# VH-VL binders against q0atu2: the designs that were tried, part 16

Target 1, 119 residues: q0atu2
Amino acid sequence: MLDKKARIRTSREYRNVFEKGKRLSGRFLIIYYVENALDNNRFGFITNKKIGMAVIRNRIKRQLRAIVREYQGQVKNKHDIVLVARAGIGKSSFEGMEKDYIAIMKKAGLFARNANKID
Below, E stands for the ipSAE of ESMFold2; O stands for the ipSAE of OpenDDE; V2 stands for 0.75 times the mean of E and O plus 0.25 times the DockQ between their complexes.

## First folded at step 1 (VH-VL)

Design f1i (framework fv_firastotug; at its last look DockQ between E and O 0.35; V2 from the best seeds 0.00; counts 0 for: pae E 9.1 > 2)
Fold by OpenDDE, look of step 4:
Structure f1i (fold): chain C 119 residues (1-119), chain A 122 residues (1-122), chain B 108 residues (1-108)
Amino acid sequence: as target 1 above (119 residues)
Amino acid sequence: EVQLVESGGGLVQPGGSLRLSCAASGYSISSGYYWSWIRQAPGKGLEWLARIDWDDDKYYSTSLKSRLTISRDNSKNTLYLQLNSLRAEDTAVYYCARSYEGDTFLSGFDYWGQGTLVTVSS
Amino acid sequence: DIQLTQSPSSLSASVGDRVTITCRASQSVSSSYLAWYQQKPGKAPKLLIYDASNRATGIPSRFSGSGSGTDFTLTISSLQPEDFATYYCQQYGSSPLTFGQGTKVEIK
């Protein structure tokens, strides 16, 4: 799992991102992002019942956390970023999610254009 | 500071339609998780009517689904509700409210408008 | 639809009293997605508790929520003058969203 300090954990923190941040929509993900006053990035994850049963939602969360961990070193510093799973994500492959994440993060300017998968 | 202001209420005749607006300020409606309309008949309880989520998917109460339409205009930062074929029992204060859903952040309706009164009478 | 039934529908109490309101669901509320609201005359409801037991921001510690499945409770440990109002439970575990019929807490 992500380091504790790399996670958005409180309702206040989530609300701050939603209220003050920017939004971008991908095929499977919506991201909300805002600069923070920290030296590290923090990530939050949101799924709800429209995604599917609890087993599906938990799977999606695990997959998204894995994706975020893999690319966290390529994300610009000092950002709070919330990932919201869209309805179609339940039927998507891991690779599809990853591709969508990379695309939306690049569009947001949070990824370098030459961001690549870390093997 | 998040502020919600409903408008469009007033006196309407049975069989008519209402279209209510909820103007949001201090917060982008497109950034909200869920937006709902909730009504309260005079001296009665609360009744959820409709909700729109971040995917623009719409959900309606079972009994009023055929008469309700919820929508939003991101450019105007405004939520809308249309209710057709009005009846006397549709007389109520209509609230718009913001909510979140999920295990990781605040849930429930955390912001409400002041409400707008709709009176259906001949 | 999930029906929520509050008990009692009304009660009279004095300042300093311990007040308990029950909310019973016709079926299990998923993930304890149960909220409590306070409403005063002419005002919109105010969120008190979310996810059955989490106190909303700015809500005094005298308010607490508990329960799971089909049975939930709101407790005011020591009723204050400003607490006389109508209280509603609400589930957001499944669509359509539903409210309890309300419990009016009046001055004895």
Scores: ipSAE 0.117, ipTM 0.761, lowest interface PAE 4.1, mean pLDDT 90
Fold by ESMFold2-Fast, scan of step 1:
Structure f1i (fold): chain C 119 residues (1-119), chain A 122 residues (1-122), chain B 108 residues (1-108)
Amino acid sequence: as target 1 above (119 residues)
Amino acid sequence: EVQLVESGGGLVQPGGSLRLSCAASGYSISSGYYWSWIRQAPGKGLEWLARIDWDDDKYYSTSLKSRLTISRDNSKNTLYLQLNSLRAEDTAVYYCARSYEGDTFLSGFDYWGQGTLVTVSS
Amino acid sequence: DIQLTQSPSSLSASVGDRVTITCRASQSVSSSYLAWYQQKPGKAPKLLIYDASNRATGIPSRFSGSGSGTDFTLTISSLQPEDFATYYCQQYGSSPLTFGQGTKVEIK
């Protein structure tokens, strides 16, 4: 999945993004984002019980990580970004989540170039 | 640092209503945490009352949900709890607190206000 | 509702003692979403342990938590003067959120 250094992993790092970051809401996703002092971007993923059972939440997390991975090169460097899944995401398609992610990232001004998949 | 300050407590008549406020500073209440109201009767234990999350979903204690309303005003960074049909048994210190339940994030109530005392008596 | 029962309800201890408090749930607590709090008279509770065994930031290493399912334990390995307080367990594995009745740790 995402390289270790590209993940937000500690509660203190998530807290920093929530407390200092900006928020944008999409249909299935909310992002919180803040500029960091590192050489790279880091992503965090939050799915909570209102989405559904653990198997559904784990599937959503895997799919969101895959989407983020594919668009890594489009994201402006030096940002911590947390994706929070909204309750309705459990009924969305992979394509629906991907479109929502692209739309939110563009609206946030976080894409350095036109949004394209990275192969 | 997150700071929570409750207000609106005091002496209330039985059958009355009360609106409690919780002013948050150092943190936006619209960010990715849950915000709860918890009470404690004198000399007794803790009782969870209500929770509101970052997406404005509201959750209530089963026994009290008909008498409670949780809300927030993002522009004032303030949480509210409305209590109706007050009884002597509602006498307690009322706290607001922040939490998150996610597997990969801080869980439990990590910040609490100082509490505000509500006394229900004639 | 998940009911939490703490044992003992109170205990007397001396500085340096090992103190163990148990919390028993009427149903399995999913994902070990169980926290422990310390409360001193006139003050708000303070988070000690979350997710059954993770120590909160700034909490001394003498505090530890363990357990899963229905049985959870808070241990204070060497009681200090500032540790005389009431301790609560709390589950957040299902709604409504519930607390144990509390355990008072008093000076012997």
Scores: ipSAE 0.036, ipTM 0.675, lowest interface PAE 5.9, mean pLDDT 85
Fold by ESMFold2, look of step 4:
Structure f1i (fold): chain C 119 residues (1-119), chain A 122 residues (1-122), chain B 108 residues (1-108)
Amino acid sequence: as target 1 above (119 residues)
Amino acid sequence: EVQLVESGGGLVQPGGSLRLSCAASGYSISSGYYWSWIRQAPGKGLEWLARIDWDDDKYYSTSLKSRLTISRDNSKNTLYLQLNSLRAEDTAVYYCARSYEGDTFLSGFDYWGQGTLVTVSS
Amino acid sequence: DIQLTQSPSSLSASVGDRVTITCRASQSVSSSYLAWYQQKPGKAPKLLIYDASNRATGIPSRFSGSGSGTDFTLTISSLQPEDFATYYCQQYGSSPLTFGQGTKVEIK
């Protein structure tokens, strides 16, 4: 589970990332990211009702949180990062989401140098 | 920073059509937000007209649905509104605006253009 | 469609006054998805409050929002000269999106 400090919690915090941040799209995910003034990273997660019923959207959020938790030690510090699930993510596998996350985070330059490991 | 600029206003004949443009900069119109057109007749309140989602779903006001088309061109990062069968009551300033709706984060219209005036001659 | 009715339609107040504007919905607004805007003559509306009670970025603390269900309130705790404007509520809990008719705030 992500620590309380590593969560984007308020609508104001989410808006700041959307308004000030950079955007990068993958197959199943969009990330928005901006440097923060903290010593740590914070993560937020968004799904839309078009993905499916609430039980499906909640499952996807759990899967994305698990993926982020697994790789959070490889992420450059001082960033607020929001993951937005694209409508087609409901048809993706966990492995597909994970590969997409890794690719998009590398493309954004958010993984630290030599953070090429999958584990 | 996000900027929205409307164009295509001016004097139009009753019974005709108009096509308004909203050029977005500082943000891609295909990413994660909803894009709306709102109008305001002189001296009157605000009226929402149409919305297009980042995934291309479209929604229209109930009263104007038969006369409106919203669209976009992602390569130009531009939104469009077409209004047909123009009437005098369509005289208004037309705004484009950005919003987001979802189950974990929502906002009102947080960015607006400066508007473009459409005048339908009587 | 959700109809929003603002009260009063206009008011006059002095600098320093507490001003309260109400917005009543014809049916419950889902999850308090209600916004307030300020509009000055010749300008686009400016977002003040979203989700009924959250101030938008850069909005002074004298502006506050409250309410749920069908009844919502915008409060200006100490009216300033720059607050003379028209204020609108707007719901985004269901489609179509709708605005209140506006409340004009004038300096007495």
Scores: ipSAE 0.006, ipTM 0.614, lowest interface PAE 9.1, mean pLDDT 85
OpenDDE, second read of step 2: ipSAE 0.049; ipTM 0.742
ESMFold2 (binder alone), look of step 4: mean pLDDT 90; pTM 0.929

Design f1j (framework fv_firastotug)
Fold by ESMFold2-Fast, scan of step 1:
Parts: structure tokens; C-alpha cells; sequence
Structure f1j (fold): chain C 119 residues (1-119), chain A 121 residues (1-121), chain B 108 residues (1-108)
């Protein structure tokens, strides 16, 4: 899982990303992102009730954290990034979420052109 | 500054039920964080009861799950705790508190002032 | 569930003393997700330390936390008159959230 330093944890930090960040929508994900004044990236995750029952929302949140962890080495440093799951994500495969994440991060200019898994 | 104010305590008879309120000001409860109810019997330690997040997911203490309901009303910016089948052992000060972090399972800051519930015939 | 045991249950101390309170968990606390609270009579608990060693905003530097796994410590380096209170540890490494039984710090 992500190191605690790599996580957006307070509502103030989430609010900052939403209010001052850029927004980019993918197929199953929306990202909000802003450059930070730290020496590392931080990620936040939001799964709202439109996705489905708590069991589904918790599964999606765990899967998104796993995807972010796997690709963290490809992300340009010094950014706060919040991933918001869209309602349709509950019907997506893990691979579908992963592909959408890579596509949206590349489009945002946050990934290297030839982004690969950390492994 | 976020302020939490509990109400609804008082003297209640065994076998009855109660509904406690926690009015939040300075922050919209639907905008973030997780929110919990915690109680403390007079002179005793703290016991976590239930959590509700901004997304309406609910979690309960295993020992009290069948008697507890946590809820919220976004229009009143208020959290609620319903406790049924009251026993003398439910006598306690009941606090509502915000989780420190946006994610679940973290520590609590701020806390409300507490409301005393006394269960006695 | 993870049970937290505090030692001592109570202690008597004088202003200026170094006070150490220990919290032992029945199982390893994931990611050192452990907090310390101060509670004065008639008041709600106040967060002092979170994530085992991070001091909460506005908390004096005389309060410090340390530890990992199953053994955690709260230290008050030089006890002040306002520090006479009951102190509680709390873990959030696993559900359900659990608290220690408390340590009462009394004036000698």
C-alpha cells in the first residue's frame, strides 16, 4: 500500500486540490491535480454512493490504491492528485480501471510517454 | 473552527430508546471526513460506538451493533445516534467526534462537549 | 480485536518531573496507527499525538510519542500544572477502533 507520506489525508488538503487543481475526466475516473510544495506526490481517493453498496465502493478504493502504487514511479514529482471514481466504475474490470488511469495520467501530462509498471 | 454540540441526553428508563443529536458548525458534514460516536461511563474509559462517513457508509461496534443506528441529516448539518433497549450499563457521556483524516480509521479531532445519558428506573 | 493495556494505571508526579506512560497492544498495530489523548475532569478528550509520534497542532513540545508494533510510549519531558489529567492511547490500525484503559497522572 502507499506510504502515509504519499496520501492526501485531511479534508483541507482534499479541498485545496478540488478548488485550485485542474480537472480531467476519463472513462471511469476523474482526476483533480495540483502541483504541491513538497518533495513527493500525494494521492487521494473518493468513491461515492452512486457507485453502489459499501462493499463495492471499498473494493474499488482498494483496487485504485493498488493501481496508483504500481505506477507511482511513472508520476511526475511534486503533485497532489485526487482520483474520483465515476458511477460506471463498478462494472469495470481491474484492467479497465488500470488502462483508464494510465490514459488520463498521460493526457494530464503527469506520466512519461512510455509509462510502465514499477515491477 | 469546527464545533460539535451533542444534545438529547437525560434520564431514560431501562428498555427505552434514545436519539442523540450532534450539531456541527463551521464545516458541512457531507463535504468530507468520517464522524463517530464514542461514549464514556462515569469514571471509566472510552468506548467507540459507531462511524459514518461523508458518503454515508456506516460501521458499528460488534457488541452494540443490534441496538445502534447512526445517521445524518445534511440539511440540518447534524449527526444522530439511536440506541434501543437501554440498560443501566448504557449510562455514559456520549461524544461525537470527527476523524482527523479524510480516510477511515484514524484518530479524532475535534470532539464535542458530550451529553450525559443516565439509564435508571 | 486489539486490546490496549496502559502502564501504569495511575501515577503521582510533581511539576518538572519526566512522566512516561506505556501502551501495549495484544497484536501488532498496523502502520503505527496509534494516538494519545489527554482528558481533564468534565472535559472531552484532546488529541496530543497521532501516528505514534506526530504531535497534533498546538500541542506543546514537552509531549512526545514513540514506538511501533505492540509497544508505544507517551512522554512528558517536564510536567506542568496543566498536565495533571488522564491519558488514553487509541489504535486505528484495525477495526474496531479500541482505547486503552487510561492512565491518571495525579499531583504528588
Amino acid sequence: as target 1 above (119 residues)
Amino acid sequence: EVQLVESGGGLVQPGGSLRLSCAASGYSISSGYYWSWIRQAPGKGLEWLARIDWDDDKYYSTSLKSRLTISRDNSKNTLYLQLNSLRAEDTAVYYCARHLDYESGWSFDPWGQGTLVTVSS
Amino acid sequence: DIQLTQSPSSLSASVGDRVTITCRASQSVSSSYLAWYQQKPGKAPKLLIYDASNRATGIPSRFSGSGSGTDFTLTISSLQPEDFATYYCQQYGSSPLTFGQGTKVEIK
Scores: ipSAE 0.006, ipTM 0.530, lowest interface PAE 12.3, mean pLDDT 83

Design f1k (framework fv_firastotug; at its last look DockQ between E and O 0.09; V2 from the best seeds 0.00; counts 0 for: pae E 11.3 > 2, placed apart)
Fold by OpenDDE, second read of step 2:
Structure f1k (fold): chain C 119 residues (1-119), chain A 122 residues (1-122), chain B 108 residues (1-108)
Amino acid sequence: as target 1 above (119 residues)
Amino acid sequence: EVQLVESGGGLVQPGGSLRLSCAASGYSISSGYYWSWIRQAPGKGLEWLARIDWDDDKYYSTSLKSRLTISRDNSKNTLYLQLNSLRAEDTAVYYCARGEVYTSDYTYFDYWGQGTLVTVSS
Amino acid sequence: DIQLTQSPSSLSASVGDRVTITCRASQSVSSSYLAWYQQKPGKAPKLLIYDASNRATGIPSRFSGSGSGTDFTLTISSLQPEDFATYYCQQYGSSPLTFGQGTKVEIK
């Protein structure tokens, strides 16, 4: 799991990202991102029942957290980033999900210049 | 600042249809919130009707599903509600509201319009 | 559907009074997904509390929410003149979203 310090945990924090942040849509994910005043990045995750049953939603959440954790060291500092799962994500492979995440994050310019593993 | 303004209410005959608009400003209706319609009959409580999410997926109350259509026009940043086959009991103030998304599959509502009155009467 | 029953349906109180409104659910509300609203005549509801106990932005500290499961409470520690209104609870733990019937707080 992501460290608590790296997680968006309050409705207020989510609202701040949604209202003040930028939005980019991918095939399986929508990301909202905004600069924060911290020394670390924070990530939030939004899912709903349209993705599928609870088992599927939990799987998707775990997969998204794994992806975020894998690449978090390559993300530019001082950002709050919320990942919103789109309906199609339930049918996506992990690799497809990861590819979508990378593509969106690149488009957002959120990866550091020296970032690796993001080909 | 988010602002919602409903319009389209008025007097309608039984069997007719209503089409309401909700003009949103200060925030995009295509963003990560559940945009909903809620109504309130005169002197009565609140009833959730429908919502639309960021994928344009639509959800309706079970009892009114066959008569309701929720939609939006992103270019106009406007939410719509159509209710067909109107009955006297459909007389109500109709509100559009922003449903805040946090950790739930469902939502509470942090911003509301002023409402628009629909009166169904012969 | 989850039915929410508020108690009382109406009450009379004076400025400075402590006011308590109860919302009872017909079944457990998941994760305490319970909200409270204030509504004045001719106006839309205004969000007061979300997630059972969190005050919405700009809501005075005299408003507080508590509870879990099937029993929730809205408390106004010291009623102010602007607090005379109708209050509604709403659950969003299960579909469909449902509201309580309302509690009207009137001036004594």
Scores: ipSAE 0.092, ipTM 0.767, lowest interface PAE 3.7, mean pLDDT 91
Fold by ESMFold2-Fast, scan of step 1:
Structure f1k (fold): chain C 119 residues (1-119), chain A 122 residues (1-122), chain B 108 residues (1-108)
Amino acid sequence: as target 1 above (119 residues)
Amino acid sequence: EVQLVESGGGLVQPGGSLRLSCAASGYSISSGYYWSWIRQAPGKGLEWLARIDWDDDKYYSTSLKSRLTISRDNSKNTLYLQLNSLRAEDTAVYYCARGEVYTSDYTYFDYWGQGTLVTVSS
Amino acid sequence: DIQLTQSPSSLSASVGDRVTITCRASQSVSSSYLAWYQQKPGKAPKLLIYDASNRATGIPSRFSGSGSGTDFTLTISSLQPEDFATYYCQQYGSSPLTFGQGTKVEIK
């Protein structure tokens, strides 16, 4: 779904975000975020078994990637961002996850002021 | 850089309870990583017991779940393991360890404490 | 549960020898999530290798790991005096986390 360049893939890269980054909690999501030295944004996704069985975790992860991709153009450049799904996310709707993501990103100051959502 | 120091071991009676502590320094336990307790009986291999995540989610060995409680105190940067209904087979060196595999629910351990010996005997 | 069996259980070797330790899993280890540790008497285990083949920070290049699925290998290309220890494999591809029984490397 996302370009491979836009994904955080290694434990070392996740560690950097957790060590250097800031944390912000939403209803269904926690984000950790830090400015990177690249010319693009990278996203990581964590869905632990507390959410439910593998089929539910995989669905949530795919839906979160779709939401991130949808709003990719609104995110301020040069950031590594890790999304951690909270236990209650398994009961949320797609729209609920999307709304929580938007709210968190705005609070974090990660959405560019003049950026628009693509419908 | 990261240092873990276990305490609370010693000689304990069968049927009793034990509370172990693991004081972490060099990293805040609430900021990331997985944090586990692992034991090693004399002359035996390593056995994973329990894990607590930086966000306070807890996981237990299925065989020991009813007797174990893992917790943490962020203000003291300390992990705890409570063991109940102690048996002779619980005699072991108990280690706390940090895990850093974020792309999965499971982990390898990059830093270990020195261990604390627990002897369960009459 | 995934059972890990190491072979040999013990070996005697000389400084400069090439040492190979094998870890066999009772079922396939997902994503090659397999680590190797070194443990010296009275000390905690020390991480050597993770994800089957990646050396941990500060680990000498003489240590290497390989393998996938059910068969994994730790190799010490030229054994040094400080390498006499017990070595353990660990899988983290499924719950519960499990360790091998250990391989003791002794001086000949």
Scores: ipSAE 0.033, ipTM 0.690, lowest interface PAE 5.7, mean pLDDT 87
Fold by ESMFold2, look of step 4:
Structure f1k (fold): chain C 119 residues (1-119), chain A 122 residues (1-122), chain B 108 residues (1-108)
Amino acid sequence: as target 1 above (119 residues)
Amino acid sequence: EVQLVESGGGLVQPGGSLRLSCAASGYSISSGYYWSWIRQAPGKGLEWLARIDWDDDKYYSTSLKSRLTISRDNSKNTLYLQLNSLRAEDTAVYYCARGEVYTSDYTYFDYWGQGTLVTVSS
Amino acid sequence: DIQLTQSPSSLSASVGDRVTITCRASQSVSSSYLAWYQQKPGKAPKLLIYDASNRATGIPSRFSGSGSGTDFTLTISSLQPEDFATYYCQQYGSSPLTFGQGTKVEIK
């Protein structure tokens, strides 16, 4: 459960991340991220029809939210971060998505200094 | 500022093919957003044709699917539309447009090119 | 497919007039995913309104949108000389995305 303050909500907010942010691609995910002017992080999630039917897309979105919630307290503050599901993510396990998220967030430098304990 | 510039229009014969280009600047087409082609016949409304997403997935108008190919060259930051078996009704101004990624599937268009005119002689 | 029908197809108005354009959808438009565009002769469309009521960046406050379900409106509260153009609605709540036929706003 991500609370409403930690969600990217508007088209304008998403556009800012895509236009000004950095992009990194993993096996199942792409992240876009940019520093914001808040004292907290915000997360957005993109799934589309190319991943699968609506029930599959909804399951993936729910799983990604759970992963982000699990690690959000260790993400460096003041970032807007959009997770985009890649084609083929529907065949991934929760563990596979989780490992991909951790790897890509480490590569982006978005975990706090003690983030090596998250692994 | 994001800018889109179409090219490749002109006079073509019925039954022929054309390849339109859309050069993007101010944003990498592989970094996000949906990228579409939309056309407007003289004196008529707007018709969506095709979309290529930042990750190279492609979607086509059902009525034109057999005659269209959308593609891109990321190193040139350029997207393309190939239209085959040209007919008089394909005469139109062809626009490329950037689609906002708020929802997972569909979009509105926040940046448009100035268009390129294709005229198919009858 | 969701068909969008705009009314009126054309209108004549004077500078300073309030102008209202309607867009009727053949089926309910999910989450009010409806946009409005302005197009001047020889130019590309320009986004005015998205999600039924949100002004795009840089659009003057005299433009406003409203509506939900099947009925949507674009209002220009005090028409300016640069507002004489053709206006289109577009839905993106259902596949395939579709446009209205346009409403031409002319000088009276």
Scores: ipSAE 0.006, ipTM 0.611, lowest interface PAE 11.3, mean pLDDT 85
ESMFold2 (binder alone), look of step 4: mean pLDDT 89; pTM 0.918
OpenDDE, look of step 4: ipSAE 0.016; ipTM 0.657

Design f1l (framework fv_firastotug)
Fold by ESMFold2-Fast, scan of step 1:
Structure f1l (fold): chain C 119 residues (1-119), chain A 123 residues (1-123), chain B 108 residues (1-108)
Amino acid sequence: as target 1 above (119 residues)
Amino acid sequence: EVQLVESGGGLVQPGGSLRLSCAASGYSISSGYYWSWIRQAPGKGLEWLARIDWDDDKYYSTSLKSRLTISRDNSKNTLYLQLNSLRAEDTAVYYCARLPSDEYWGSGTMDVWGQGTLVTVSS
Amino acid sequence: DIQLTQSPSSLSASVGDRVTITCRASQSVSSSYLAWYQQKPGKAPKLLIYDASNRATGIPSRFSGSGSGTDFTLTISSLQPEDFATYYCQQYGSSPLTFGQGTKVEIK
């Protein structure tokens, strides 16, 4: 569960990340990311209808939020990051999504330390 | 088919509190979708009040945030709205509605509505 | 908050007429996330149009929506007796969700 201040809340804010940000694709996820002028990170989540029905999309969104929250302390501060689920994500395991997220964030240079699961 | 039935309306005194229920059937409220409360004063337009997501994230109208609480009971498949410090201006028909998740945060249209329950705030 | 203003607030029309209702937003509605609802007396609203131009399931083809940015329209190409109702626009491009004040379509 992310703090409301850590969420990208409007379509306009999403558009700004898409237009000004960098893009990196993983197996199940695409991230768009840009440094912000705030003192905190903000995350957005997109699960398109091509993934499946609302119940599947909502499960994926919940799982992605849980992954982001779990590794939040390892993300370089002052970034807006949007996670876009790819069509195949609905058949992935939680661990598969988690591994993809870690790999993408490391490749983007957004992890400030080793990505270990925290309690 | 999904059906929503509101209850808990009636005559309430100013300064009191209101707790409305919305019983869902044909779908588990914890399995997906977003769920909202909307009100409509007699002869007036629609006003969105609050939303609860299937994962229990909650969102409120800025003008009413301090007086509203949205919640759910998964075992009863029921949504609730608590409104405190009632005033005459809170007189309205209160609806619960389902919102499909969209491609972006916190958006959605209301595709299934309950019948509404009338709340009258009067001494 | 995005404020939605509908025009006209009311209109009188005859069966067979083309009816156009406009919805103007105080700022741009992202991704054309704009819906239209129909409400008949004593009943809950019914979704007609979503994403500015897509008809909801079971909605007759005489209902159409268009627009983007700040200006949106709902058109009923040939008004039927069952179409006399109040119509509302609603944006979901940003939080909080907001509705227009409504347009009442009355029999002439």
Scores: ipSAE 0.005, ipTM 0.526, lowest interface PAE 10.8, mean pLDDT 83

Design f2 (framework fv_firastotug)
Fold by ESMFold2-Fast, scan of step 1:
Structure f2 (fold): chain C 119 residues (1-119), chain A 119 residues (1-119), chain B 108 residues (1-108)
Amino acid sequence: as target 1 above (119 residues)
Amino acid sequence: EVQLVESGGGLVQPGGSLRLSCAASGYSISSGYHWSWIRQAPGKGLEWLALIDWDDDKYYSTSLKSRLTISRDNSKNTLYLQLNSLRAEDTAVYYCATDFYEDSGFDYWGQGTLVTVSS
Amino acid sequence: DIQLTQSPSSLSASVGDRVTITCRASQSVSDSYLAWYQQKPGKAPKLLIYDASNRATGIPSRFSGSGSGTDFTLTISSLQPEDFATYYCQQSYSWPPTFGQGTKVEIK
């Protein structure tokens, strides 16, 4: 699971990302993102009723958290990022969601450069 | 191949209780998304009863939630449905089913187990 | 709850016939959340179509689905002996998931 410090918790914090952040759309995901003044990244997740039933929305939300957790170390530090699931996400496989997440984060310039270079 | 096998049905008196089991093979329920119990009265249509997802969140038919409990045991790769305060109208074949591919349809079903509520 | 109404409730047909079954929803359903099943006596339902128009793995091409909003259709282009069964539509767009009452396809 994501640490509590890595989660956007309040309506105020969500509003800040939506109002001041940049937006980028993928196949299944939209991200809103803004630099924060903290030492860490924070993530928010939104699954609207247009996606479908609560059980489907809860599944999607948990799968997205798992994907975010797996790639947490690749994300440039000091960002608040909100993932909004698009209606079509219910049709995607886990791999499809993962590929979309990676693609959109790279396009946004949010994935850090590889740090494993040897001198 | 994915297989689901229900058991625990039989003849029960009105007001009685039963615990149904659904043993999964060919797939780990801990790595799946969600599983449902669905019933069908003789000569009638299909009725969804309850769902449990990979994180143990539980959802119930509003008319039946006071009489049903869904659960699972990951170590046994088995799903359960507890039926309480049984009535004649609960007579049905009970199926467990899963949306293995997350494609908005139940793609794997067990063979069903018959529950008869009669004196 | 979204109510699904199938028509007809039953029909008689001959091998080789084109069979059409309709499913009407009491409110709009996204096409991504409408499925069709085949059920034979004493057997569990078998998924035929998901997302309104996509055939499930192993399902013959004579089965097709179409529709959006409140009106959905299952078509069997050339009925085979093994197709005599009861067919159900199902939505998972709105909670709880609901099924149509079924359409029985019988030998003429």
Scores: ipSAE 0.007, ipTM 0.545, lowest interface PAE 13.2, mean pLDDT 82

